# Miniprotein binders against q56y42, part 37

Target 1, 350 residues: q56y42
Amino acid sequence: CSNNTSNITTFKPLKLPLFWPWQKVKMGPLSVSPMGFGTWAWGNQLLWGYQTSMDDQLQQAFELALENGINLFDTADSYGTGRLNGQSERLLGKFIKESQGLKGKQNEVVVATKFAAYPWRLTSGQFVNACRASLDRLQIDQLGIGQLHWSTASYAPLQELVLWDGLVQMYEKGLVRAVGVSNYGPQQLVKIHDYLKTRGVPLCSAQVQFSLLSMGKEQLEIKSICDELGIRLISYSPLGLGMLTGKYSSSKLPTGPRSLLFRQILPGLEPLLLALSEIAKKRGKTMPQVAINWCICKGTVPIPGIKSVRHVEDNLGALGWKLTNDEQLQLEYAAKESPKSMIQNIFQTR
Short names: E, the ipSAE of ESMFold2; O, the ipSAE of OpenDDE; V2, 0.75 times the mean of E and O plus 0.25 times the DockQ between their complexes.

## First folded at step 20 (miniprotein)

Design q3 (at its last read DockQ between E and O 0.83; V2 from the best seeds 0.87)
Fold by ESMFold2, fold request of step 24:
Structure q3 (fold): chain B 350 residues (1-350), chain A 98 residues (1-98)
Amino acid sequence: as target 1 above (350 residues)
Amino acid sequence: SPEEVLQKLDELFKEIQEALKRGDLEAIRELLLRLWELVYQIYELAREKGNPEAIELIERFFEIFLRLIEAFEYGDFEAFKRLLDELKELAQEIKRAL
């Protein structure tokens, strides 16, 4: 077997003006890349083994994403563990400020953060203060999207009303360009949409776990409501926290602390993993790229994690093409035949 | 009433540990929300009575609880067990401060 002198190892980041304007999607008043990146791992010592020695690689990964037209980055005021509480926001702000490619254009990045519904956030003013603290950690004057991280409806419906008013105040004070919610179920999503509409504040986004492993009846109902009401669904954990990558299967389970989760879900996933693999090979793509592209084809904006330059290079390959309708149906059929799916956030409402 | 609330708290920790032993992830999800609800009620009571020591301990409880929820979502059950033990210890400190 001879070397092909035209064989180009396949993914090089572009350094040219990109054609993102025709690929960008509306999210309220914002125009965002069809994929963003999540920063949950940034500052998370407990689950992701974060060390400050990783910051240079994270910065390089951020710069690669930005150079390739990604403008949406999702974080949260609760990201970072122990003494590194808030570290995800601090790192993102640092990388935005230090970026030479953004010099004079920092406002072109859409920063989406989430404000935890902590039990001590009991007034709209306290919730607005949480937004101001996030802006301080990020070192920016205005967020793209301020999101309520979860609904308190299941345990503290009166708190939720003041948090909703807090979102309105953030918008009216110009602290955020748009507002969103995370982990809202279908009934509560309609309720906050109607509330915000009466206050003259458009709900631009709803962020939930949505993937080929998280597309059950409730998640599809949320998607349908988003489509009907003009709310952009942001898909978190689009790779099923590693289950859709092809690294593991029912015959090759991981060892270590996550093995219980994988043993619960991965058996019976063979049809889906085979469908992903078959389509990936046919299209010259990776299985993660196919899984993320599926989320994009459904009209959502997925936010896979950003941990390394290599992961960003791979995830960028989810852009610039679309699964055919037949390929989407093949994946969806295989996913529906799975005996298990990902467990939803404990706060996701009806 | 405080004795009944504390007994319910201990029962929830035990139920969570038993659900983990049998690998019942949906049960854990439901029990974690019930635990959050109960501690939220304890927090409201501590605030109404103006008990600053209990308030501070309960707020630390919620900070750690959020990490427990994240460990559950990520599927790291070694971190989950460690955090659950930490919450059980903090629950005893809260009981003493009430």
Scores: ipSAE 0.894, ipTM 0.952, lowest interface PAE 0.6, mean pLDDT 90
Fold by OpenDDE base, fold request of step 24:
Formats: sequence, C-alpha cells, structure tokens
Structure q3 (fold): chain B 350 residues (1-350), chain A 98 residues (1-98)
Amino acid sequence: as target 1 above (350 residues)
Amino acid sequence: SPEEVLQKLDELFKEIQEALKRGDLEAIRELLLRLWELVYQIYELAREKGNPEAIELIERFFEIFLRLIEAFEYGDFEAFKRLLDELKELAQEIKRAL
C-alpha cells in the first residue's frame, strides 16, 4: 500500500488588493503604488542602531510590502554610516534579487535613489559614475528614478548646472527611466524643470518634507507648481518623525537625545493630535494610517520608513480608503493651529 | 584672506554651540548652511593650491557633516554634539594642512 502523501498546495487565500490598478499613481513614464517606502534607516548605525542581524527582519518587511502591491522604494547613495555607506542600496538590491514573490517581475519594482551633491562631484561624468555605482550596489541595469538629493544653488551654482547635466546624461544613456529632485523649493524647482524640458528630459518627481507637520506656505507652493507642471510630489517624513503617531503628547514627552525637538513641537500640537485621534477612532484606523492617508489625499506619494513587519502592516492600512474633504479640512485646520512646524532640510531652497 | 576664512570657521562653531545651548533650532539650521558654504570655499582654495592633504581632510569633513545634518534632522542632539566636536577637531587639522 503506497501512501501517496498528496502535497496539499496550501492555496494562500487570495488577499484582496489594498488598492486597485486604477489607483496607481503616474510618475512620469512610471506607474507606482499610492504609497512607497523609504529605506533611510537601512545601514544607519549611528541614529537608528542598524545592525546586520536586522537584515532578515528588513527583508520580511520588504516582502510584505511587495505582497501588498507596493512597488516604489526610495533610497540614496549616501545612506549608511561609515563603512556601511551605500548599505541601503545594497540591501534593497539583495532583497529585490532574493524575493520569491517577484519571480521574473523584478522590473515591476521602481527603485528611486538619490545621488548626493558631494563637493567632489565636479563633472557631469562623475555624477553619471555615481549613478553607475548605485546600479552596481542595487544589482540592476536601470533605475526607476534618479534623483538629485539637494540643490547646490546657495553655495555652488556652477556645480548645480554640472549636476543637472549629469541627470540629462543619465537619462540619455538609459541608466534611469526618469529623473527627479529632492529638497528643491518653488523657484529652483521651476529652473530645473525648464532646464530639463529644453533638453527633452521630463522632471517626474520632487521629494520634499510634506506632512500635517510640514504643510506651510512653501510646501503648498511646491505642491501647486508640481500639479501645474505634471511633477509628482514624493512626501518624505509623512509621520513627522513619529510625532503624528500618538506615541507622544504634551503630557507624554520623550526622554533622551530627541527630547529637545519633541518638547518644542508637541505642546502646540494637541489640536492636531486630537483631530487625528478622533478621525482614527471614527474610521477604525490608527493615527499613522490617517496621517499617511492625508498625504495620499493631497495627491502626494508618501514614503514612510521600513523598520519592521509590524510598521509595514500598520502603514499598509493607510490604503484602500480615503479621508473625506471635511476630514482633510479638519486636520489642516488643526495643523494650522500649531505654532511650530518641522524644521526643513538645511539645503531646502526657496 | 585664507586667515579670515579660518577665523570665521571658529566663529561659526562657537555660534552653533551657543544656539544649541539656547535650543534655537532655526539658528542652528542657518549656521549649518553657513558652515557648509564656508568649508566649500576652503575646499575650492585647497583645490586651486593643489594641496592633496587638505583636500582629503575636507572631503572627510563633508562626509561627517552629512551625518551631523542627519542627526540634526532626526533630532538626536547627543549624536549631533559628538559629531560637532569631531568636526571641530577635524577643522583644526584642516587649518594645519593649509
């Protein structure tokens, strides 16, 4: 009697997609998920306490994002501390390659990396070589989006033109499918858009700090220009470094190294934290999910950080629903009552 | 003059430390940009003179400075202080190499 142990292929129940294909966001020639993930913590030993023993956990978190239809991953060539410089790109490349869920679909992943405007990147050729070095770390032939990480306009306007020509050359060589910028203000965003347009290179994205803690006049002006020019705004820090999560309040301030920043912002943030909590309770959602959903409703692509499976699961809950216009206005009103916003990047231009 | 640039460097480090004592984060942001701009000018001068030792030290300064910016943006002011002290020491090495 031959016991044929029938391999019951456990049909993983078809998880309903968190979003429909028509909810994908156009970003130049690319179609991306309504939310992406940022990888700044990957290789950051100094501030995040990264250790290589975390790589398996980060891989599981990445795979969970992919299984739920996330295809946009943001990184930078400058991410990772000391000997771990470029570790974020190395890990992302490894995880894309090893992901069983991608079986022949690795090209569905949109990698958006940022090239640092290092003072030693003096020629367009050196900046193109930075793109090649990112491709090597990522183990891919073509980037989704090559981004200039910041503008040099304030201190090195001649270098900025060289870096812009570097973006043109990356695109013309087919090393990137699209080009983008980060930390550009309204005036400098128009200048680079016009520079690229005259050379047949579409500017597809602008990455800025945009959240309920970073929605000032300048951020709204950047958003307006992006909408007019067909540029997609990528929102970094959508959770305001965790201030929008409800973990901390005026009555529950953090201790330790981050206490100074949090003590300056949290006491004036009570109206916004209350509005987030009330809407979250009404919707059966978390405060982070509401804060991320607001960024999506504003027509941005938020890129919360990948830290763990649990944080990915919570952030994925921001998809498949929308805040009403009244709920958006309630959050925006409460955010305007806050006397302090987040500090901008030091290179954020006007 | 090169001497005036090097004097301004010490002044900016003092001003950043004073702004940090006051908890004036916006003043720190502005002073960090000025410090970057000043060290960039020193880098151009070192390149024009063809001083490879000064160039290498300044390139290392910018690498550490990016970590200082990350510490500032993340709000880890203990890491920020340690990195600022490292940059002050490295600035004295740059001064000796020029």
Scores: ipSAE 0.895, ipTM 0.953, lowest interface PAE 0.6, mean pLDDT 93
ESMFold2, look of step 20: ipSAE 0.883; ipTM 0.947
ESMFold2 (binder alone), look of step 20: mean pLDDT 87; pTM 0.858
OpenDDE base, look of step 20: ipSAE 0.887; ipTM 0.951
ESMFold2, look of step 21: ipSAE 0.879; ipTM 0.945
ESMFold2 (binder alone), look of step 21: mean pLDDT 87; pTM 0.858
OpenDDE base, look of step 21: ipSAE 0.891; ipTM 0.952
ESMFold2, look of step 23: ipSAE 0.869; ipTM 0.941
ESMFold2 (binder alone), look of step 23: mean pLDDT 87; pTM 0.857
OpenDDE base, look of step 23: ipSAE 0.893; ipTM 0.953
ESMFold2, fold request of step 24: ipSAE 0.887, 0.888; ipTM 0.950, 0.952
ESMFold2 (binder alone), fold request of step 24: mean pLDDT 87, 87, 88; pTM 0.858, 0.862, 0.863
OpenDDE base, fold request of step 24: ipSAE 0.889, 0.895; ipTM 0.952, 0.954
ESMFold2, last read: ipSAE 0.878, 0.887, 0.875; ipTM 0.946, 0.949, 0.947
ESMFold2 (binder alone), last read: mean pLDDT 88, 87, 88; pTM 0.863, 0.859, 0.863
OpenDDE base, last read: ipSAE 0.895, 0.895, 0.895; ipTM 0.953, 0.953, 0.953

Design q4 (at its last look DockQ between E and O 0.82; V2 from the best seeds 0.85)
Fold by ESMFold2, look of step 20:
Structure q4 (fold): chain B 350 residues (1-350), chain A 98 residues (1-98)
Amino acid sequence: as target 1 above (350 residues)
Amino acid sequence: SPEEVLQKLDELFKEIQEALKRGDLEAIRELLLRLWELVYQILELAREKGNPEALELIERFFEIFLRLIEAFEYGDFEAFKRLLDELKELAQEIKRAL
């Protein structure tokens, strides 16, 4: 279909930039920017060293994203460590409420949150109450997308059925505009799609790790099912935890706590890193921008993390252009040659 | 039966620590799921007995377990090791409460 929003058939059609952030894409009943942002770092003292002194820079990053047409923000009720439990949702809600650009239009931001499958969430009513708690922290009346954060099928299949009914009730009560799932494998994704379809509930999204480092057989099968069933795949970790940025290489390995992971994967990536670098140079882009653009080219909506104004500026450069089919194939071929790929979430199902 | 599950729990922590030493990330992923499966069985037993002390400890276990999973996914194995040690200590407390 066309890469523009103009239907001016009596004039020369306006040519809109490819993946232009104000040119929204469909996600069930929702219209979202072709890239969103993830907020996992907001409130994470353990892994990011979050401090409240960082809130102003996070707010500026949020405002820059809005000013540049981004309307999808992904969070979770489990984001925020220790006493900052739920802090990611509280910060996002605060920024939405305080935004001058959204005055009177806060509902045009599509908030996607995730509800953890805590072992104490044993009834559909308890799951609905988790959604109400998220709405309270966010200080909004309705979510764009309420997502089950992971399947309990591997260890508590009876709980999963209760949580599915909870998603149905969230939708029927008007608490969410649509529902989604995260970390669902191919078989379980088909099952919940059938379950929700029977009940008239739009399953708008499936969120999984998807990138040039996470495009193996299972991830491609999930993508294929999403395409067939009209589910939008949301790509998390589109930069492979930083391995696709060009900051590190086989000759420049990290020295910190993440070095074990990088030492195992990065040395085999030279063909992919070279392909990314060459395409980035040719296009006047950065390697992260090429890697994120690739995710968009595959029909996914990537949600890179948002930590600073610089990160938003960098990631916005992934928009407004499109890799050629040949460039996409070159990246995919180089990625297929990688001897190792990213490890999936422990709860991801078949 | 509960004693068998608790013994398997100790063995799983050992296996995870050994997998970490050799850098076997896929083994760690599989073992973490097995670990939660075992703790979930203990949770079900604690519910059947009406043991609120064990239930509270298992809820705390799962909260830390989520942080462990997050550290694993992020690749922060310094945080991972510390959180794993905390889970081992909680597992001993859970055993004593049973």
Scores: ipSAE 0.864, ipTM 0.941, lowest interface PAE 0.7, mean pLDDT 90
Fold by OpenDDE base, look of step 20:
Structure q4 (fold): chain B 350 residues (1-350), chain A 98 residues (1-98)
Amino acid sequence: as target 1 above (350 residues)
Amino acid sequence: SPEEVLQKLDELFKEIQEALKRGDLEAIRELLLRLWELVYQILELAREKGNPEALELIERFFEIFLRLIEAFEYGDFEAFKRLLDELKELAQEIKRAL
């Protein structure tokens, strides 16, 4: 009796890219995915509980994103806590380098880092050296986008000019393919755009908090200026720290450290959560996917945070479709009925 | 005066703690910016004096302050309280060094 154990080679189904095709969007000289990923959690022990044992999971999440055509990854030189300062850039550089099975896609990766306006960065040369230190951590020769992390205009206007000249020098030296800013308001965004334009440096991006919880007059004005000036708005916190996910409501408040913020915003958010839920159900999508898709439909590039493969899989579901104009207006109406919005960054300028 | 700047530092910490007790997040945001501006002035004073100990303490203050801002933005007010207490202690060390 010959036991022919037929090795059923389990055909791993070719994971068809879950959401092909979508169109790349322009960001100055760059072509990026309509959504990027943020890496703020990478190396954050204090607030996220990062441990090095999570690196394999983060790598898998990065590779899954890259496999599905995501090529924009946002980081900062200040990301990572204490001894893990710069850990986000180190991990991103490692993962780009180790993604050998994706060699053709590695060259398409656009790293967008943000350089902190530290008080000790007093010269343009010191700010250029911050760019070099990021390149060293990332193990790459050129950045996609070098970003000023915030404006110093309100408290150190002389330093701001030095940092702007630092961006010019980064570009002229070929250390970055493009330059961007974060936490700039409408007036200061125009000023830096004009400053860079006169020096032949294109401002390619403006990164601000932009979501259904952060679409106030200022955010809409920034968006309008970005459209006029050919600047791509990068939307951080597109999910409003998870308030737009439907996990929480006025009747289901989170417990623990974030309860104060959530208790202030969730009451009166019911119209927006209902509109998100109804559209999500109608579209066969999740509420997060609808909230991210709204940011894309508004012509922004949202950068939700990567924390796991599951978050990548869910966020990828925001691609390959669009909300109708009526669905967008329904969400925007419901968002305007909300009595409170997200708090802005302390450095957000006018 | 340097003494007036250092006195305003204690006042700002008190005001932040009071705003936190009220749950006034917008007041906290504004007060954090004022605290940042004030410590920038203290940094310039320390540079003018050429005090290396004060400079090192102030650099550490800004590093912890960035974590405080992240805690505020993330809405982790338990982390925020701990970091605020650490900054308050470090502010007293800076005062002793100047």
Scores: ipSAE 0.862, ipTM 0.940, lowest interface PAE 0.7, mean pLDDT 91
ESMFold2 (binder alone), look of step 20: mean pLDDT 83; pTM 0.803

Design q5 (at its last look DockQ between E and O 0.88; V2 from the best seeds 0.87)
Fold by ESMFold2, look of step 20:
Order: structure tokens, then C-alpha cells, then sequence
Structure q5 (fold): chain B 350 residues (1-350), chain A 98 residues (1-98)
């Protein structure tokens, strides 16, 4: 036995660092880690080259997240569609079921999924059935959060009301512990909050693109409404889909299919990238860790992606410390000086 | 009218392809929402006429369209072009089934 665990110190520190995973945050009736992980890449052959041979590495990444106190995992019924129909949810369910560390404790994981507002989901019963199908793919009896993936108010307002009633019914039937929304603009967010409040259903979360590249007037208004109404903002794409990692710059653009996107955004980001780099160096952190920590400092719960053990290891380094107020202001000033931002989700129009 | 809606579908595909040639990502974003809204309207027309073949094709269109939107959001414009071509072909099948 080469294990030397007998030398571990038994004393307890008197002061705990901020943003530790065991210092859970409130999300309606739920208690979640200050960072979660997203599963968009799971089962996505087209964009991420998913192959089933990757499942063992994905499972190891999932286990590493659990071992470090992460309990929030975000997926969607539209992830891994086509021939891999629902594969993201199926993989998450498989990993939860097979985890020896979770045996008898599967309910300690908060599963958040999203139900696409497909044009054929036109009755509350159909929307409830979408939730049951997600539960079947996940092989669990209850979701932590059932989320409407986007608003139909701009083009199908009658459908929207049906989907809202479907969320109410999911909760009343015990299929979800709470409900949330994704890609909702400021006006619709207030409206669904009022709708659900009068029906005794907890609106626990609003999930939107939120980062140092997605903090414009509308996103800040959504954040303000969330703070006022007690809704937790879940930040998706906290790294700007790679723009905030420091791997690329205006002088080092990627080649290949994503070059058009990066060419549109990166040339305006040098002040922000420099601020991230300076703070990362000063704190002994990486630029991704600083960008994710910033989201946490704003009171949001970021959900960076799970793609490999190495990426999870790096992202976990965003926890256990806190940017100073001066460092947060430095990043925000640099972000506001940069003229570029991420393109908004196509469905978030109001 | 139904004929005007179908003509607008062809025009939107052309506008999206032109915006892509320019690299105008904000224009593409706006056009994709307009395309989604238009195909939603076409689905309503197919339902009013009781046309199950057209409904099935339109539902398949929406499934591929969601993949197109994901490719746009991720920034994979090789995948975007391929999916846009698939949608254009499916749009012609939908017109014939109506």
C-alpha cells in the first residue's frame, strides 16, 4: 500500500474561503453549488465530434465534479438530437445511476433540464409529457428544475400560456421540484414570475447568456429583475464560447469553421483580454477561472461545459476564492470599453 | 395568403445566404427568427387544411432548424451551410406536399 493518508492534518480551519461548493446557494427551494456544469457537448457529433468511445472520459469528468462538491448539472431534451435523440440526458442519467459515490444519494444531484418550445407542443398535457420523457431518458423520478427553453411570446403568445400552464402542472404532479425559464427577456420574465407566483409555483431560475462578453443593457436588466424578484440567474457561455480563454487574440485567430465568429468578436477585446490576463497572473489563476469567478461574484451560477477531466479540473479552480471589488470593477470597465459582445440567442427578443 | 407565405420562404433563404456571404452575423440572427416564425405560420396552414404529409415534413424541418440554430450559436459555419442546404431541399418538399 503506497497510500500515506495517515499524515493528513485533523484540525479545522477557522475561516472558510468564499465560493466553496459546500457553501451552497439558494435557487428557489433548492440548494446548489455556486457553479454547475452544462452538457451541451454530450452526444453532439456535429459540433463537438462526440463518439461513444468518449463516454468513459465524460463519466470521469462527471465524477470529478461530484467529488469537488458540484451538484448542479444542466441539460436539455434537445441536446444530442437526431440519430442520437436525447443522448445528453441519457448520458447524465447513466452517470448518475452508475456513480458509486451517489449510491442511495441520487437525489442530492440537482438535475436541470430544458424543454424545447417545439411548435407541436400545443397543450399543457403535451408539455407535461415532454417532462415525463426527459425523466425516462434520465432514469430519475423527479427533476430539480424543469425549464422552458425559450419564450414563444413574440410569435405564438397563445402557445406561451399553454407552456406556462404545463410548467404549473409539472410542479403540481411532483415531476419537478421547481421551474425555470431560459432565454427570457426582461418583460416576459416579469410576466411569468407573476403568473407562477399567483399559482404557488416557485420560479427558481432564469438562464441566459451572461459573461464579460454578455453584460449589455438587456442582460443587466434581466440580472436586476432576478435580484429584485429572488430569481437565480444561471449564466450560460460564461467563457464566451472560448473568446475569454486567452487561447486566441486579434493577432492569433483560429482557422477553420469558427473563424468567422472569432474574427467578428476578438479584434475589439484586447482591453478585456489584457485585464483578464493581468488579474490571472496576479492571482496565480487562469483566464477562464477569472471569467467564471466574475460570474459567481455577480451572484449568478455559471454552467461551463463538461468536455474532459482536464477542462473540469481547470474550471474547478474558479472556486475557493473571490475577486476583490477593485478587480471586478477593472474587468467591468474593460468589458464596457470593448465594443464587441456575443450575439444574443435568436429567441430572446423582449 | 398561403402563396405569399411560401414565396417569402424562398426570399428568406436567399437573404440568409447573402448575409452569410457578407459575414453579417446580426443579420443572420434576425433572419433566422423570421424564418422560424414563417415556418410556424406554414405549419398552422397545414393544420387548417388537415394535411398530415406536410405536417410531418414541417416537423422534420423544425428538428433540422434547431440544429442550424445551434451551429450558428456555436459559430460552426461549415455545419451551418450544410444544414441550410438541407433545409432548402426540405422546403421544396414541403411546398410540393402542400
Amino acid sequence: as target 1 above (350 residues)
Amino acid sequence: SPEEVLQKLDELFKEIQEALKRGDLEAIRELLLRLWELVYQILELAREKGNPEAIELIERFFEIFLRLIEAFEYGDFDAFKRLLDELKELAQEIKRAL
Scores: ipSAE 0.861, ipTM 0.939, lowest interface PAE 0.8, mean pLDDT 89
Fold by OpenDDE base, look of step 20:
Structure q5 (fold): chain B 350 residues (1-350), chain A 98 residues (1-98)
Amino acid sequence: as target 1 above (350 residues)
Amino acid sequence: SPEEVLQKLDELFKEIQEALKRGDLEAIRELLLRLWELVYQILELAREKGNPEAIELIERFFEIFLRLIEAFEYGDFDAFKRLLDELKELAQEIKRAL
């Protein structure tokens, strides 16, 4: 009696892309997914506890994002702690290269890196060399978007001009397809836009903190200027460090190192958390998905951080639908009732 | 004077520590920018003097300072305190090198 154990090849169900089709959005000459992913955690040992044993999990998260049509990945040359400096770019470059099973989708990847305004980057040539060093870590010939990570206008206005010339030279040399900025306020954003325009360099993106916890007068003004000038706003921290997730409340404060920040913002956030919860329930979505979808509905490209496959799956749920205007207004009203917003970056200009 | 700049450095560290005790995050944000500006000026002075030891220490200061900013933005005030103490120690080394 020959027991033919028929190896039932478990047909892995074709994971239908959770949300196809969604519309790509323009970002200067680029077409990007309506949401990107941020990679700040990649190589951050100090605050995230990054270990190289997590690389396989990060790769799976990247591949899942790419499979589902996400093509915008945000990084920075300063990401990664100590000896792991530049690790985010190294990992992203590795994952792009190894994603060979995703033929054709690799060429659609838009890498958006940010070059730190380090005090030792005193010449345009040194700033162009920072771009080359990022290309080397990423193992690619051209960046999608080269971004200035912050403005030096407040403390080193002469350095800022040198860095702007560095962006021009990166573009002219074909090292980047487009240029962008981060942490620019309304006034400084107009100045760099005009500076680049006179040199035939299109400013394609402005990256700022933008969420239901960061939608103050300044953020709305930046958004208005971006719309007028044809700049795409990239919204970082769309979940407000997890405060918009519903995991925490005034009655459920986090313990440990983050407790101080959360204790200051969570009290009085109840109207916003309630509105997020009600809309999430009505839409059959999660609170994070609603918060990210709001950023998309506002015409921004949110870049939530990815740390696992689960985070990708959860965030992909923000796509393929839109909040109604009434739902957006309900969220914005509830957000305005919050007595405190998120703290801005120290380099955020006016 | 270089001495006045170095005195302001100690004052800023004290003010940051006091703002941290109060939980005044906006005051911390403003003081961190002032500290960055001040150390940038110290770097310019070290370059003008041609002091390579001071330059190297100050460049290291800025690398740690970026981690301090990340800790602040992330809201990890335990990491922030440790990094602030490290920066305070390194600031004393910079003072000895200038």
Scores: ipSAE 0.870, ipTM 0.944, lowest interface PAE 0.7, mean pLDDT 91
ESMFold2 (binder alone), look of step 20: mean pLDDT 84; pTM 0.820

Design q6 (at its last look DockQ between E and O 0.82; V2 from the best seeds 0.86)
Fold by ESMFold2, look of step 20:
Structure q6 (fold): chain B 350 residues (1-350), chain A 98 residues (1-98)
Amino acid sequence: as target 1 above (350 residues)
Amino acid sequence: SPEEVLQKLDELFKEIQEALERGDLEAIRELLLRLWELVYQILELAREKGNPEAIELIERFFEIFLRLIEAFEYGDFEAFEQLLDELKELAQEIKRAL
């Protein structure tokens, strides 16, 4: 359909925001903020230049998010490089423990972590022990969401069954309030949903790369399955790893180590960048805020990264308003005009 | 079969480097999964032979490989090349230990 070419319908501006930071959405048995924050950069010296001198700023960013109603924070047991293995979880646990606003209420934060499908995690007991190690690093007694970080179906399908049993045991032992998966394709997502359902374990979330630069046929099929089965899609990289910010264009390419990626994708993105810019100006918002709001409007929970107080302030501006249906269609039409999209995780299955 | 797996390892490193030189990111993505699967097979071989030296090297290989995958997905190809070189060096040590 050519809905973007129709100018017949008008909508009244919304006076009240539909997705306030404190208006939670359902994620299985959990109530989460409509946007969360990811902690991939926490402890990552290699890609993000993490140094422990940054911890005070990260803590301030965490507190700002809490004060504005954010309760979902996503981490992983693999986050942190070298000697800082597990540092993202340790920092999150520290910030939760030290928060004055959470004294006696630490369980109000929904901690989502991910357990890497390392080739040496070969029994369900080993996977449960990975969860216990995460709880120890976080210094909490129970996770909000325990997630399998990726499927092993493409290379070790027998390992995957063991990891699925591990998720069941984590839930049955009360180590997690809910379970989820990350980087699952449509067919494998249905399979694990049915597996867990038979065992009375609800699959609360599926985390995939989803954005205006990652909304191809397979990602839309994943979303459709999530909607049908009552699984909440968590959108990672909602800003296309910086492509949707307006900082760069085909005539303003970065010169650093990421230039190859940007040269592959930014050419041809001008219709989408223009649509983002036009809507941002009309709404008095930024292009990142429009891109994140789009994810929220699609019924997903985006998890942009926490790097600084300024980034959290900017990202919080994505809350408290809603793109009109016409604006959503304008963005989606412009995104389809792009000849390239983001590369999916190598482990994402069919 | 074990000798064939080790030869395929060298070929995959070459294919990944060639794909990087031509900027073919989709090819790199597919080749990285093939490399992961191949090293998983090498780990199974090392376990069957009861070779703790090789197992430890292969487990370190996977830890660095995860960083390589993350560098690829983030688009940091300077980090990617450095990690790929580390993996090539580890692959030689693994071959010696097997």
Scores: ipSAE 0.879, ipTM 0.945, lowest interface PAE 0.7, mean pLDDT 90
Fold by OpenDDE base, look of step 20:
Structure q6 (fold): chain B 350 residues (1-350), chain A 98 residues (1-98)
Amino acid sequence: as target 1 above (350 residues)
Amino acid sequence: SPEEVLQKLDELFKEIQEALERGDLEAIRELLLRLWELVYQILELAREKGNPEAIELIERFFEIFLRLIEAFEYGDFEAFEQLLDELKELAQEIKRAL
């Protein structure tokens, strides 16, 4: 009696993403998840306390995001402190390559890196070489989006033109699928869009600080221009450094070095925190999930930081649902009652 | 003159320190942009003179300055003060090299 133990290959059921269904959004020629993840903390030893012992945790967080259909990952060539410069790109490249169980999804990853406008990047060729150095760190042949990290228009307008030519050359050489910018204001965004359009280069994205704590006249104007020009706004700091999480209040200020900033913004934020809390409770969601969902509902792609599996799980809960127009208006009204907003980047142009 | 540029550098560091003591974050933001512009001009002067030592020091200054900006944006004013002190020291080295 030959016991043919039929190896029942247990088909692991294709685990649908925990927060399916959601719709991909267009970003020029690309289709991206309605939320991305930012990797600024990766290699930041000074402010985040990065250690190489965290790499396994960061890999698990990346893989969880990718498993749940997140395909947009934002990085920069300047991310990582001191000897860890470019560590964010190195880690992202490693994690993309090692995600072997996700091979079908690896090809869907859109890497969006930002090239610093360093004062020594004086030629378009040097800026193209920065793109090649990012590709080498990422171990990929083509970027999803090559971004100019900030404008030099305010202090070095001649360098800015060289950097714009660098973006054109990156695209023409096929080193990037699309180009984007960060920290551009309304006027400078129109200028670069027109410059790139005349050269047949699609400007696909504009990355700015955009949240319920950063929705001033300028941010709304940038959003309007992006909608008109078919540019996708990428929202960095969607949680306002954690002020929109409900962890802190005027009665619960953070201790330590961040206390100064938080003491200036948290007083008078009570209406917004209350509105976030009420909507979160009504929806069976967290305050962070509501704040991220608001960014999505405004037609932006938020890029919250990826620091752990828990942060990925919480942020993924912002997907698969939408705030009503009334809930959006309630949040926006409460945000306008706040006497202070987040400080803008020093390079944020007009 | 190079001396006037270097005097303006010392003045900006003083103004940043005074703004920090007042907790005037918008003043700090504006002063940081002015400091960046000034050091950019110093780099151009160092290039025109062909001073490789000054160029290297100024490139290092910009690398630390990006960390200062990150500290400012993150609201870590302890890290900001430490990085500001490093930049003040490096500014004196640049001043000696020019």
Scores: ipSAE 0.857, ipTM 0.939, lowest interface PAE 0.7, mean pLDDT 92
ESMFold2 (binder alone), look of step 20: mean pLDDT 87; pTM 0.847

